# Designs tried in a protein design chat: VH-VL binders against Chromatin structure-remodeling complex subunit rsc1 (rsc1). Part 15

Target 1, 111 residues: Chromatin structure-remodeling complex subunit rsc1 (rsc1), of Schizosaccharomyces pombe (o74964r206to316)
Amino acid sequence: KPLSSLEARAKVIMRQVRRYRDGSGRQLFAPFERLPDPRMFPEYYQAIEQPMALEVIQKKLSKHRYETIEQFVDDFNLMFDNAKSFNDPSSQVYRDADFLKNYLADVLRLE
Key: E = the ipSAE of ESMFold2; O = the ipSAE of OpenDDE; V2 = 0.75 times the mean of E and O plus 0.25 times the DockQ between their complexes.

## First folded at step 5 (VH-VL; framework fv_lumrotatug)

Design n5
Fold by ESMFold2-Fast, scan of step 5:
Structure n5 (fold): chain C 111 residues (1-111), chain A 120 residues (1-120), chain B 107 residues (1-107)
Amino acid sequence: as target 1 above (111 residues)
Amino acid sequence: QVQLQESGPGLVKPSETLSLTCTVSGGSISSYYIHWLRQPPGKGLEWIGVIYYSGSTDYNPSLKSRVTISKDTSKSQVSLKLSSVTAADTAVYYCARGLYSSGWYYFDYWGQGTLVTVSS
Amino acid sequence: EIVMTQSPPTLSLSPGERVTLSCRASQSVSSYLVWYQQKPGQAPRLLISGASTRATSIPARFSGSGSGTDYTLTISSLQPEDFAVYYCQQYNSYPWTFGQGTKVEIK
C-alpha cells in the first residue's frame, strides 16, 4: 500500500531527528528507540502515565493511526517530555531529550 | 541466555590496526546495544564505543579518530577496529551488552575478554 | 569528563567482616551510579545500578547508598567469593567513566 503524504512527511521528520549528531559526533536518539522492559523497570510505568518511544510511533504510523501530522509530533513531544519528567535535569538523557525536542521544532519550522 | 565471546589476534605490532570480533549467541544482534570496553593490565575500565540497533555508532571522544565498530547480523558478529596502535593500547578487550533506556545505562552481559598485546 | 575516584585502593579483610567502599565523583552524578565486581581472569559483573538497586541474583549482603558526589558500596558480611576488585561507573554525563577500583583481598 502506497504511503499517504502524512506518512511520507512523518518518515522524513523521524529520520532527521533520529540521525542528529552533536558537535562531538554523538548520536543523541539512542535511549528513545524502545520502551523500557516493564519486568525490569516497573517504576517507570508507575511514574509515566503515557509511555512513548520510537517503536510505538513507528507502529502507530504503519497502522495509519495518525490523522494529522500534529498528532505525530505530539507523540514525539510526549516521548521527550516523559524522559524529562522521569530523569534528573543534570542527566545526559534529560539534556538530550530537551535538545531533541527543540531540534524537532526547528525541523518542522524549516521544512 | 545471551552470551558474548571476543576473538582475534593476541599480538599486534605498533602502527598496525587492531581487529577484534565479538560473537553473540542467545539473541539477535539487532536487538542489543553492543559495546566495546578495555582494561589495560592493572588499570581500570575504559569505554571504547557502541553500535546501536540501527547500526549507528558512538565512540569515546579520546579514541574517535582511530575506532570503527561495525556489525554483521547474518554472522551474529560485532567487530572492533582500532588503527595506529601503540603500547598504550595493550589491554584486555571486552564486548558487552548495554542497556540505555529512559535513564538507565549499564552493562549487564560481558564477554570473557581477550588480551591484546601491542609489541614488536 | 566526570572523574571517578575510589578509596581505599586496597582493603585486606577476613571473611565475616563488614566492608564499605567509597566512590567519589568530580561533580554530582545524581545517583546515576553503577557498581561492578571483577574477579581475577573474569569479566566485570553487574552488582548495583541507580546507586542502590541490586541486580538480579546479587546477594542481599551487597547494598549501595549515596547521593550527589559521594557513594558507598557495603558488604555486610564478607564471604570467600567476595574477594575481588570493585568498580564504580557514572552514567550521568557522556562519556561514561569508571573509577580505578578498590581491591578487597584476603588478610
Scores: ipSAE 0.412, ipTM 0.789, lowest interface PAE 3.0, mean pLDDT 87

Design n6 (from U07 with heavy chain D98E S102G G103S W104Y)
Fold by ESMFold2-Fast, scan of step 5:
Structure n6 (fold): chain C 111 residues (1-111), chain A 118 residues (1-118), chain B 107 residues (1-107)
Amino acid sequence: as target 1 above (111 residues)
Amino acid sequence: QVQLQESGPGLVKPSETLSLTCTVSGGSISSYYIHWLRQPPGKGLEWIGVIYYSGSTDYNPSLKSRVTISKDTSKSQVSLKLSSVTAADTAVYYCARELYSGSYFDYWGQGTLVTVSS
Amino acid sequence: EIVMTQSPPTLSLSPGERVTLSCRASQSVSSYLVWYQQKPGQAPRLLISGASTRATSIPARFSGSGSGTDYTLTISSLQPEDFAVYYCQQYNSYPWTFGQGTKVEIK
């Protein structure tokens, strides 16, 4: 079924992106696992129209909210684009988001 | 205003584990990247590691086998443990905050001196 | 790891003088460079990020320049409160590394 197939495929993609480690062994995905606390970081929520993190994507996936793999990928791209919008281009988080966005595209192409 | 303050024993014996706590006030640790750094007396700074709001960590490869950073969000505390200490680990230890918008430290604790001596 | 080397180790100067501090990286850091000021008994204070962007509340007399492997911090007219140790840090390559510092002291 589309949803069962989609969920299985999405989990494989999610696992690959989340587990990526660079040449030094650093896990680039660490900042993207959870949303910041809005009470303590209002600046993030003022700057970012549509917050996104892995925890949100996992909840949407478990509740069958994605009707296509394209919608799932769009949320990952939104998550990385949010990081690039909020963080200084010279920051490690910006560079990690940029790399992981490109890595996600490669994972999808080589799947 | 955000304030960071380090605390822990000022003296640790060789081969033991150094344990330090960074208490964050005026803000939650759940939305910050908190780093640990150290500075031996009369020397420069060394980056030790970071804990992200997710609880995930990254460590300086030179210290990775000996370092653990953890957090207790309910107490607004970040802890550093450094095992198997030697005289080379004598330093002022700092915790510092990195906001989402930069890979540099805008708020620092005052530092706590740790001496490794028998 | 990238090794950061600062020179000179110590500068003895009088108020009003122009100060130039050098920071050299063992490989290019692509302007991902930070300058900090540290006074005795205090934590470092952020001065300049991205090689040339002055932090909020930092006086205009402080400026940063450079690219690739060679970076400079300039204080156009040294004030009494500027006597301190200055450190550079790169954040282009993990792990982040610091220079050994340049001490700016009163003559």
Scores: ipSAE 0.006, ipTM 0.558, lowest interface PAE 11.6, mean pLDDT 84

Design n7 (from U07 with heavy chain S102G G103Y W104D)
Fold by ESMFold2-Fast, scan of step 5:
Structure n7 (fold): chain C 111 residues (1-111), chain A 118 residues (1-118), chain B 107 residues (1-107)
Amino acid sequence: as target 1 above (111 residues)
Amino acid sequence: QVQLQESGPGLVKPSETLSLTCTVSGGSISSYYIHWLRQPPGKGLEWIGVIYYSGSTDYNPSLKSRVTISKDTSKSQVSLKLSSVTAADTAVYYCARDLYSGYDFDYWGQGTLVTVSS
Amino acid sequence: EIVMTQSPPTLSLSPGERVTLSCRASQSVSSYLVWYQQKPGQAPRLLISGASTRATSIPARFSGSGSGTDYTLTISSLQPEDFAVYYCQQYNSYPWTFGQGTKVEIK
């Protein structure tokens, strides 16, 4: 089936955020692709009430679980806010989450 | 291609405010973080601060009480003001672009020497 | 703040020699470590980020390694254009801090 306009738009946004590279060629999005393994990082699941990662967002999108683009964006913001909540503010992953959250806002504004 | 150019007075008197401008061409300053750094003659680099594309700023705690960074997107310029200068503020001042903080200072200005003396 | 210490302060070498520069952090920087090259009268040039990832257009003779508190920059066969001061910088913790530099000079 043809993608809905929401799904087509969501895929463009997702692709743009995911593929962002800094001046050194580093892809900032890498830590956000998959949920941490709960057997290796049980403390993450104790600290974070609603885990989120790109793999979850992609599954929700493929199952038509987003009724609005705002719900899709909310999951990206949740994903980045979780990283900022769990990680030290001085850490690179905290800074990457903060940057990508702002980058996502700019992507949406410039649409 | 992105280019950065620092400008401002090369001589500042003690107790005055040092004011420098970084002009960015070939790219939008709204798409970049712009940092200010300095290097006293014969010494290493010191990070001064950053202005994010949102307009928010962070400053080195050692300089925070004296430093202000601002930008004018319409002129493609980022400004640095450092108050109450002393001889210890004599340095080459650089502006640098990053697409993210700290490790991708991929484009630098040529640097401008500021001497603090009477 | 994290203090970065580079050693040795100066290396005198001939073209073709292998050189290894050391950078030590006062606490772990988790491989969030950058190397810059600076020639007299010029702004620093990005060489390596993330301890081991070469920046675009940087020759393969430059390599970085290390983890935790101890990092090295290696130039496998020194070229005439490589005589410069090299700085390491951590970006694990605000504020960003630099080492004092290692000068690689012609013998």
Scores: ipSAE 0.005, ipTM 0.524, lowest interface PAE 14.8, mean pLDDT 83

Design n8
Fold by ESMFold2-Fast, scan of step 5:
Structure n8 (fold): chain C 111 residues (1-111), chain A 119 residues (1-119), chain B 107 residues (1-107)
Amino acid sequence: as target 1 above (111 residues)
Amino acid sequence: QVQLQESGPGLVKPSETLSLTCTVSGGSISSYYIHWLRQPPGKGLEWIGVIYYSGSTDYNPSLKSRVTISKDTSKSQVSLKLSSVTAADTAVYYCARDLYGSGSYFDYWGQGTLVTVSS
Amino acid sequence: EIVMTQSPPTLSLSPGERVTLSCRASQSVSSYLVWYQQKPGQAPRLLISGASTRATSIPARFSGSGSGTDYTLTISSLQPEDFAVYYCQQYNSYPWTFGQGTKVEIK
């Protein structure tokens, strides 16, 4: 079916953030594509009240669960904030989450 | 708990494609990043590439034109293909796991498999 | 690409001695540095991440320190099982790169 204006905009934002590559060609978004397996990482689910990943965001989008673009952006910010709260500030995933959160803000400002 | 085991031919001819398999047991390959690394005889380690939870991949820029990493979830296997091999590709090849968020702390490694590129 | 240089290439020591291994990066790696131990015929074993954080089950005699471009791994009292090759790795800049190793051998 045809995309709503909200869904079309969300997909453009999602594509830009997901496809980002740094000066070395590395894709920063990879850790955020799926939730960790709870059988392998039960400590993640003990520490994080509301797990979030792109797979959850994509499913919510396909089920028409976002009423505003702000709700969609909130889930992206939650995803990055979860990574920053669970991981050490010196870790690669923390740094990538911090960068991508700022990059998302730039994408939103410049669209 | 989790175990990784490399397998594949020990001898590959120059110009052919090197094909290796990493079999994962004690967990799902969808639950972690699986990396490939290599170590030429008597030398240090070189990172080859990674396959993420999603199936997306990143490769060492020096090898990117020749490397493909893929996974088969039904067999719990991650595969490495390296095309157009030369003697410089002779090495022990390892698959390794990192923990969620560690960025490249390799906490579990396979035992390694020696691949010799020779006529 | 960041080049990692380890020194010395080989150390000959007796059990009980203190050993300090050096790892230098061609540019700052901001403490995003890992140490591994490798014994002959075995895969590397994770020792220390984030320059100073010991991995699970690693004995307290192993410690890491350093910042910027200069890092050290110290074994306070060398045990017979510690004779091995030690590698450093940076994860500050993609691609990840390793040093050439320092071999700690029995005197």
Scores: ipSAE 0.028, ipTM 0.670, lowest interface PAE 7.4, mean pLDDT 86

## First folded at step 6 (VH-VL; framework fv_lumrotatug)

Design V1 (from U07 with heavy chain L99R S102Q; at its last look DockQ between E and O 0.93; V2 from the best seeds 0.75)
Fold by OpenDDE, look of step 6:
Structure V1 (fold): chain C 111 residues (1-111), chain A 118 residues (1-118), chain B 107 residues (1-107)
Amino acid sequence: as target 1 above (111 residues)
Amino acid sequence: QVQLQESGPGLVKPSETLSLTCTVSGGSISSYYIHWLRQPPGKGLEWIGVIYYSGSTDYNPSLKSRVTISKDTSKSQVSLKLSSVTAADTAVYYCARDRYSQGWFDYWGQGTLVTVSS
Amino acid sequence: EIVMTQSPPTLSLSPGERVTLSCRASQSVSSYLVWYQQKPGQAPRLLISGASTRATSIPARFSGSGSGTDYTLTISSLQPEDFAVYYCQQYNSYPWTFGQGTKVEIK
């Protein structure tokens, strides 16, 4: 079955953000692929009201839960905002979340 | 609490492949970033590489061509393979945890000495 | 890669003295800097992250400061259990790199 226009667009955006590597070749998106294991990170689920990760976004996308591209983008931003909320600003993941959030905005602007 | 333990042969011959295993207890390897590091006797530390939740990896460019890091979630084990070893690869090898890609290691294995000698 | 240089290589001191260890990066690491303590036969122990944040259970006598390329680990009053090798590590970019360490030994 052919992808809808929204799905096709979302996947292009997703791919571009996921593939980003910094000048040293580091994968910035790795922490955002999956939700933390609640057994190992109970504090995460105590602190974060609406957990979000790429795996969740992909499932929502495949199940046609997004009516607009904006809703899709909102979940991406939520994912990064959660990371910034939970983690120390001096952490790599905080920095990466901040960068990727801005990068997403740039991707959308240039689309 | 989380515990890491390195295991493998303490002696490897030149040109052979060094193989080590990091066993993680008190947690799941699928929930942590596991790094490998090494420390030659009397020297400083060198970062080897990392394996992420997804199983993707990043390696030190100086070792990338010879290093493979993988994991077996069913056994809660992360493996390190270093091919074509030389005497320069003699070191104490550590696996260490980065909780959530924070950038620092809060839990370490005790380390295992691997000597490369004919 | 970013080269981390620690100084001095060795520091001989007595208990109760103030300790100042330096770590310099070949380029800015933007405070993405970690300090570890390592005793003989043991793995490194996390002391300070983010240049200035003490890890859990680390005594208040340990503190970190600095920015850009220059960082310092300070022990306000050296205790007998503090004699060890101290390493800095940057996590600004891959590959993560360590200094060669400073050995704090008893005078």
Scores: ipSAE 0.775, ipTM 0.917, lowest interface PAE 0.7, mean pLDDT 95
Fold by ESMFold2, look of step 6:
Structure V1 (fold): chain C 111 residues (1-111), chain A 118 residues (1-118), chain B 107 residues (1-107)
Amino acid sequence: as target 1 above (111 residues)
Amino acid sequence: QVQLQESGPGLVKPSETLSLTCTVSGGSISSYYIHWLRQPPGKGLEWIGVIYYSGSTDYNPSLKSRVTISKDTSKSQVSLKLSSVTAADTAVYYCARDRYSQGWFDYWGQGTLVTVSS
Amino acid sequence: EIVMTQSPPTLSLSPGERVTLSCRASQSVSSYLVWYQQKPGQAPRLLISGASTRATSIPARFSGSGSGTDYTLTISSLQPEDFAVYYCQQYNSYPWTFGQGTKVEIK
């Protein structure tokens, strides 16, 4: 099926956020690519009501499950909020989730 | 219980390539970030680099031109290669786990001494 | 890169004494700081993360504090098992860097 304007826009946003590297060259998005393995992280699934990761977002996008760009953005923010809920505020992943939420907002403002 | 075990030759000749393997048991390397570090005798630790569960890597800029970290998921192994070694590369080499991108290492291998003969 | 400087290089103390170890960063690390303990012939052991959060099973006598560039590890009453080398590490920016260590040895 042909790519809608929503899906084209979502892919651009996704690529920009995914490829971000900080000034030291560190990639920030790596922990958000896939859901934690339930066998290794059962406590994550006990604590997090709606698990979300890029792989889930990509699947929903390919299945045309987003009716608006706002629904797509909500899933991105859910992914980052889950990381902030599960992890200690002093962790790298908490800091990176917080930063990437702000970065996403910047990317959307430029659209 | 997760365990990390470094293995490889304890002696490497100058200008050759240092090659080490970290075997991960009691867990999946597809779920962890495995780092390599080293500690010269009687000195502090130096971070070498990380391999993410996707297979992408980040390296210490001071070593980037000489280092390659790779993994073999089927063997639950992470490899370190450091080319063109000198006596300055003599150290205890560790692999260590960052469980979920925390920024610190909660499990370490026991370490393996690699001596580069001068 | 961020240079981590620990002081003093060595402390000679008796069991029961209070220990204060210093770690200074060349630029702010915003409390993205971790402390490790290392005994001879062993790998480092995680003590404190986020400048002040004890890792699981670490006794309450260990505490961390500080902000910006200046951080402190305190052991309120040294036990025989606490004689070791202590390292700080920053995780504010790559490359992750470590201090050179402070050796806490028996007097």
Scores: ipSAE 0.676, ipTM 0.879, lowest interface PAE 1.4, mean pLDDT 91
ESMFold2 (binder alone), look of step 6: mean pLDDT 90; pTM 0.920
ESMFold2, look of step 7: ipSAE 0.674; ipTM 0.874
ESMFold2 (binder alone), look of step 7: mean pLDDT 90; pTM 0.916
OpenDDE, look of step 7: ipSAE 0.716; ipTM 0.905

Design V2 (from U07 with heavy chain L99Y S102Q; at its last look DockQ between E and O 0.06; V2 from the best seeds 0.00; counts 0 for: pae O 7.1 > 2, placed apart)
Fold by ESMFold2, look of step 6:
Structure V2 (fold): chain C 111 residues (1-111), chain A 118 residues (1-118), chain B 107 residues (1-107)
Amino acid sequence: as target 1 above (111 residues)
Amino acid sequence: QVQLQESGPGLVKPSETLSLTCTVSGGSISSYYIHWLRQPPGKGLEWIGVIYYSGSTDYNPSLKSRVTISKDTSKSQVSLKLSSVTAADTAVYYCARDYYSQGWFDYWGQGTLVTVSS
Amino acid sequence: EIVMTQSPPTLSLSPGERVTLSCRASQSVSSYLVWYQQKPGQAPRLLISGASTRATSIPARFSGSGSGTDYTLTISSLQPEDFAVYYCQQYNSYPWTFGQGTKVEIK
C-alpha cells in the first residue's frame, strides 16, 4: 500500500535537509537529530518551552499525526527556532539552524 | 563535572597504527561531540576530526585517508586510530568537547604525547 | 583551507603592560573566531568565542575585537598569570584551523 502524498513528500524533505553538507563538507544537521539529554543539558529544558528534534518529527510522522505538510514544516521550523533561541548568535549551531531554515524553504519551493 | 582523559601507548613505530582512547566522565558521550586534535612539540594545534551522535564523522582532509574516529557509549569512550604513521605524526594528542555544536572547545583532556620512533 | 596567521610570534613584556595580539585569516571568517590561552604542560583554555564574547570566569582585562579577516586579543594590564602562549581558531568552515600562536613571556 503506497505512502500518502504527505508522508512521501515529508520523507523526501527530511532526507534532503538531514543529509545537507556545506561546501567544506561539514554536516550541518547533526545537532538536530535528537533532543538534548535532560541529564546533561537541564538548562535547555529550562529555556525551551516546546522541545523539538528530528526524532520527535519522525515519530509523529510514523504515527500519522500530521494532517498537512504545513504542520510538518512548522515542527521543522520550531526545531530551528529553538536552536536560535537557546544558543548565542555567534555559535555554529545558531548559524546552521538559520541556514537550514532557509534551505528548507528552498526545498519546499521545488516541490 | 565533565572530564576528558586521553590514554594509549606513548611510543609507536613508523608505518604502524597509532591508537588512542578518550575516556569521558561526568556525562554521556552520546550527549555532545568529541573532537581529536594534535599539537607537534613547539608547534600549533591541528584539528583531526569529530564524531557525532549518530557515529558519523568528519575529518580534516589532510588526514582523512589515515584516520578513524569511533565510539563505545557503554564504556564512555571515543577512540582515535591513525594508520601508517611517520615522525611527522609525533605530537601531543588531545580530545576536546564541543558543547552542542558551538564551534569551540570548552573542555580539553590533559593531552598525551605520542612519539613515532625513527 | 583557511590559514590563520598570528603576530607577533613572541612578545617580551613586564606585568602591568598592555598587550595587543593579532590574528589574520586568509579569507573572511565572519567573526567565527576563538581565542585560547595555553601554559606549559597544560591543555588550551578557552578565553573568547565569537571574536568578542568572554568565556565564563575570564577576567575583564581580556577583550577580543575584529571582523572579516583581522582579529585582535587585548590584555589591558598584564598580570603574572597571563604569561602564556595564545592561539586563535576559526570555526567558519572545515577544517577548523588555528594560528601558530603568540608567546607572551616575561622580560
Scores: ipSAE 0.641, ipTM 0.866, lowest interface PAE 1.6, mean pLDDT 90
Fold by OpenDDE, look of step 6:
Order: structure tokens, then C-alpha cells, then sequence
Structure V2 (fold): chain C 111 residues (1-111), chain A 118 residues (1-118), chain B 107 residues (1-107)
């Protein structure tokens, strides 16, 4: 449960999820790197109660705001769930979020 | 080795619901995107829809109002229902695997012919 | 949806000949293009993914190329077992769509 161990583990998980590419080399994680621009997507912040993106997770991690790996994983799941909540199921971002959420689960199982 | 097999009635009356099952062996359906496709006799392929890891679905807009795809993980089965069928729905129906959301189908069922006729 | 158009519809050739099949998309599919081979009474078989990546166990005589809207499947030397219908499919965006197919038949 040391923070250093947690941070190291979290970084490995993040790296693996971020680096995933489909068969044509498309990186699925790209839309989840940063929060949407409020000026471009005001409706996002109206609809999503707790916005989440990798940049937020990384900041929390660096500031030692995660006490457990589960808390870290919860934010990742929140990030993907937000995308699935906000976007139409037929959208690419929804599908990618759905995949990455399950991929994250697989990554965790294989640790 | 992963195998897919379609099963269901080969004959359906107009206005009724076509119901097929895809049984997946050699792997877990929870790890695959399973798609349904069809091919009218002598014609090309049409994508029907997909069921994702989460159980969420996406359908071809041309069929969306009539299509339902679901799965039973415990039975390793994916189901297709197509309501209000007409002669235009006569086709060989395939289920196929898209592993890790690659975008292509590496494993297919052998297909099952469904004929819509009174 | 993205419309995929294959040409020619039918190609009559003899074994040993070079085969060139065309697949054109109504808009760019960004190399998210798959080629399948289908023989009568069988399901399609994966040949090429990502426009140019040959699937496992597919002979080297099969190759894919192209970008944007225009793609090509090439068979360097047609073998007797290669007579079939070939389909291209885009996976750039849903719904997935297929070309109408090119039938390669024996002359």
C-alpha cells in the first residue's frame, strides 16, 4: 500500500491502456487524454457531474490523492462511463470507451 | 480454436420475428465483439449489428428499429432477433468475431440460411 | 454510410495471371480496409486487414495497397484455388459496409 508502489503500478496500467492500438494502428485512448474544452463543449459540463480525463488522474496521482489502486481504477472507470453516458452508443468515442473499460479490467486481471 | 455456429429456424413467415443463436466455443464471448451479418442469395454482405463487451449494442441504421442483439455469457451464446420480416430478409446469416475491436472478422460461423416465406 | 464500390464486377482469368481488384470508398476510410475471399457455400475468409496487412496463413501472392478512398487487392500469380468472390470492407465508421464483390472466375 505504499504510495510509491501504488504510483508505479498505476503508471504501468495507464501506459498499457493508453498505448493500445487497433489492427490499423488507431489509438483508442486519444479522446480521453484531456477534458473537453468548455467553450467547445458546454453541454458536456452540463451533463457530466464529475468530469474526468487522464490529465486529471495524473494530477491526482502525482499529488498522492489516491490511497488505493481501487480509487485510481474508479477514476478510470468514471472517465469511460462519462463518455458512454454523454455520447451516443453508435459513436466511435462510446465504442472506444466501452472497449477500453473492459480492456482495463483485463489488464488488471492479468497483473 | 475459436468456433462460431449459427442456429435457428430456417423458415420464418412474413411479419414474424427471425430468431437466431450464435454459439461460441473455444473461447469466451465476454472477450469478443460479436457481430451479425447477412448475405442475400447471390448478393453481397450486409452488417447487421454488434454486441460489445459490456453488452451494449450498435445496429445498422437500416435495421435498427427491428433488430435486437443480446448475449448469455453463461451459455456462450449471442442472440439475434429481427422483427417484422419480409422476403427482403431472406439471407444467409452469419455471426462473426471482432477480437479486441480490431475492425475485421477473423472467425465466422458457417452461416445459416433463413428464408422468409408464407 | 460509406459506400464501397468494387471493380470490375467479374474478372475472367487463367491460372498464372496477375490479378488486380479495385475497391473505392465514397469517402476516406483511412486505411481501415479489409479484404475477404469467399467461395460458394462458405463464409468469407480474412485476407488483408489495415489495407496492407496479410492475415495469418494467407499466401504471399496476396497483397493489399492503397490509401484514402482507393484500395487494391493484388494476386501476383493466380492459383486454381483463388477463383472466388472477393469483398472489401471498411471499418472506419459504423455501419461497417462492404463492396458488392468482384468475382474472379476461370476463363
Amino acid sequence: as target 1 above (111 residues)
Amino acid sequence: QVQLQESGPGLVKPSETLSLTCTVSGGSISSYYIHWLRQPPGKGLEWIGVIYYSGSTDYNPSLKSRVTISKDTSKSQVSLKLSSVTAADTAVYYCARDYYSQGWFDYWGQGTLVTVSS
Amino acid sequence: EIVMTQSPPTLSLSPGERVTLSCRASQSVSSYLVWYQQKPGQAPRLLISGASTRATSIPARFSGSGSGTDYTLTISSLQPEDFAVYYCQQYNSYPWTFGQGTKVEIK
Scores: ipSAE 0.018, ipTM 0.678, lowest interface PAE 7.1, mean pLDDT 92
ESMFold2 (binder alone), look of step 6: mean pLDDT 90; pTM 0.920

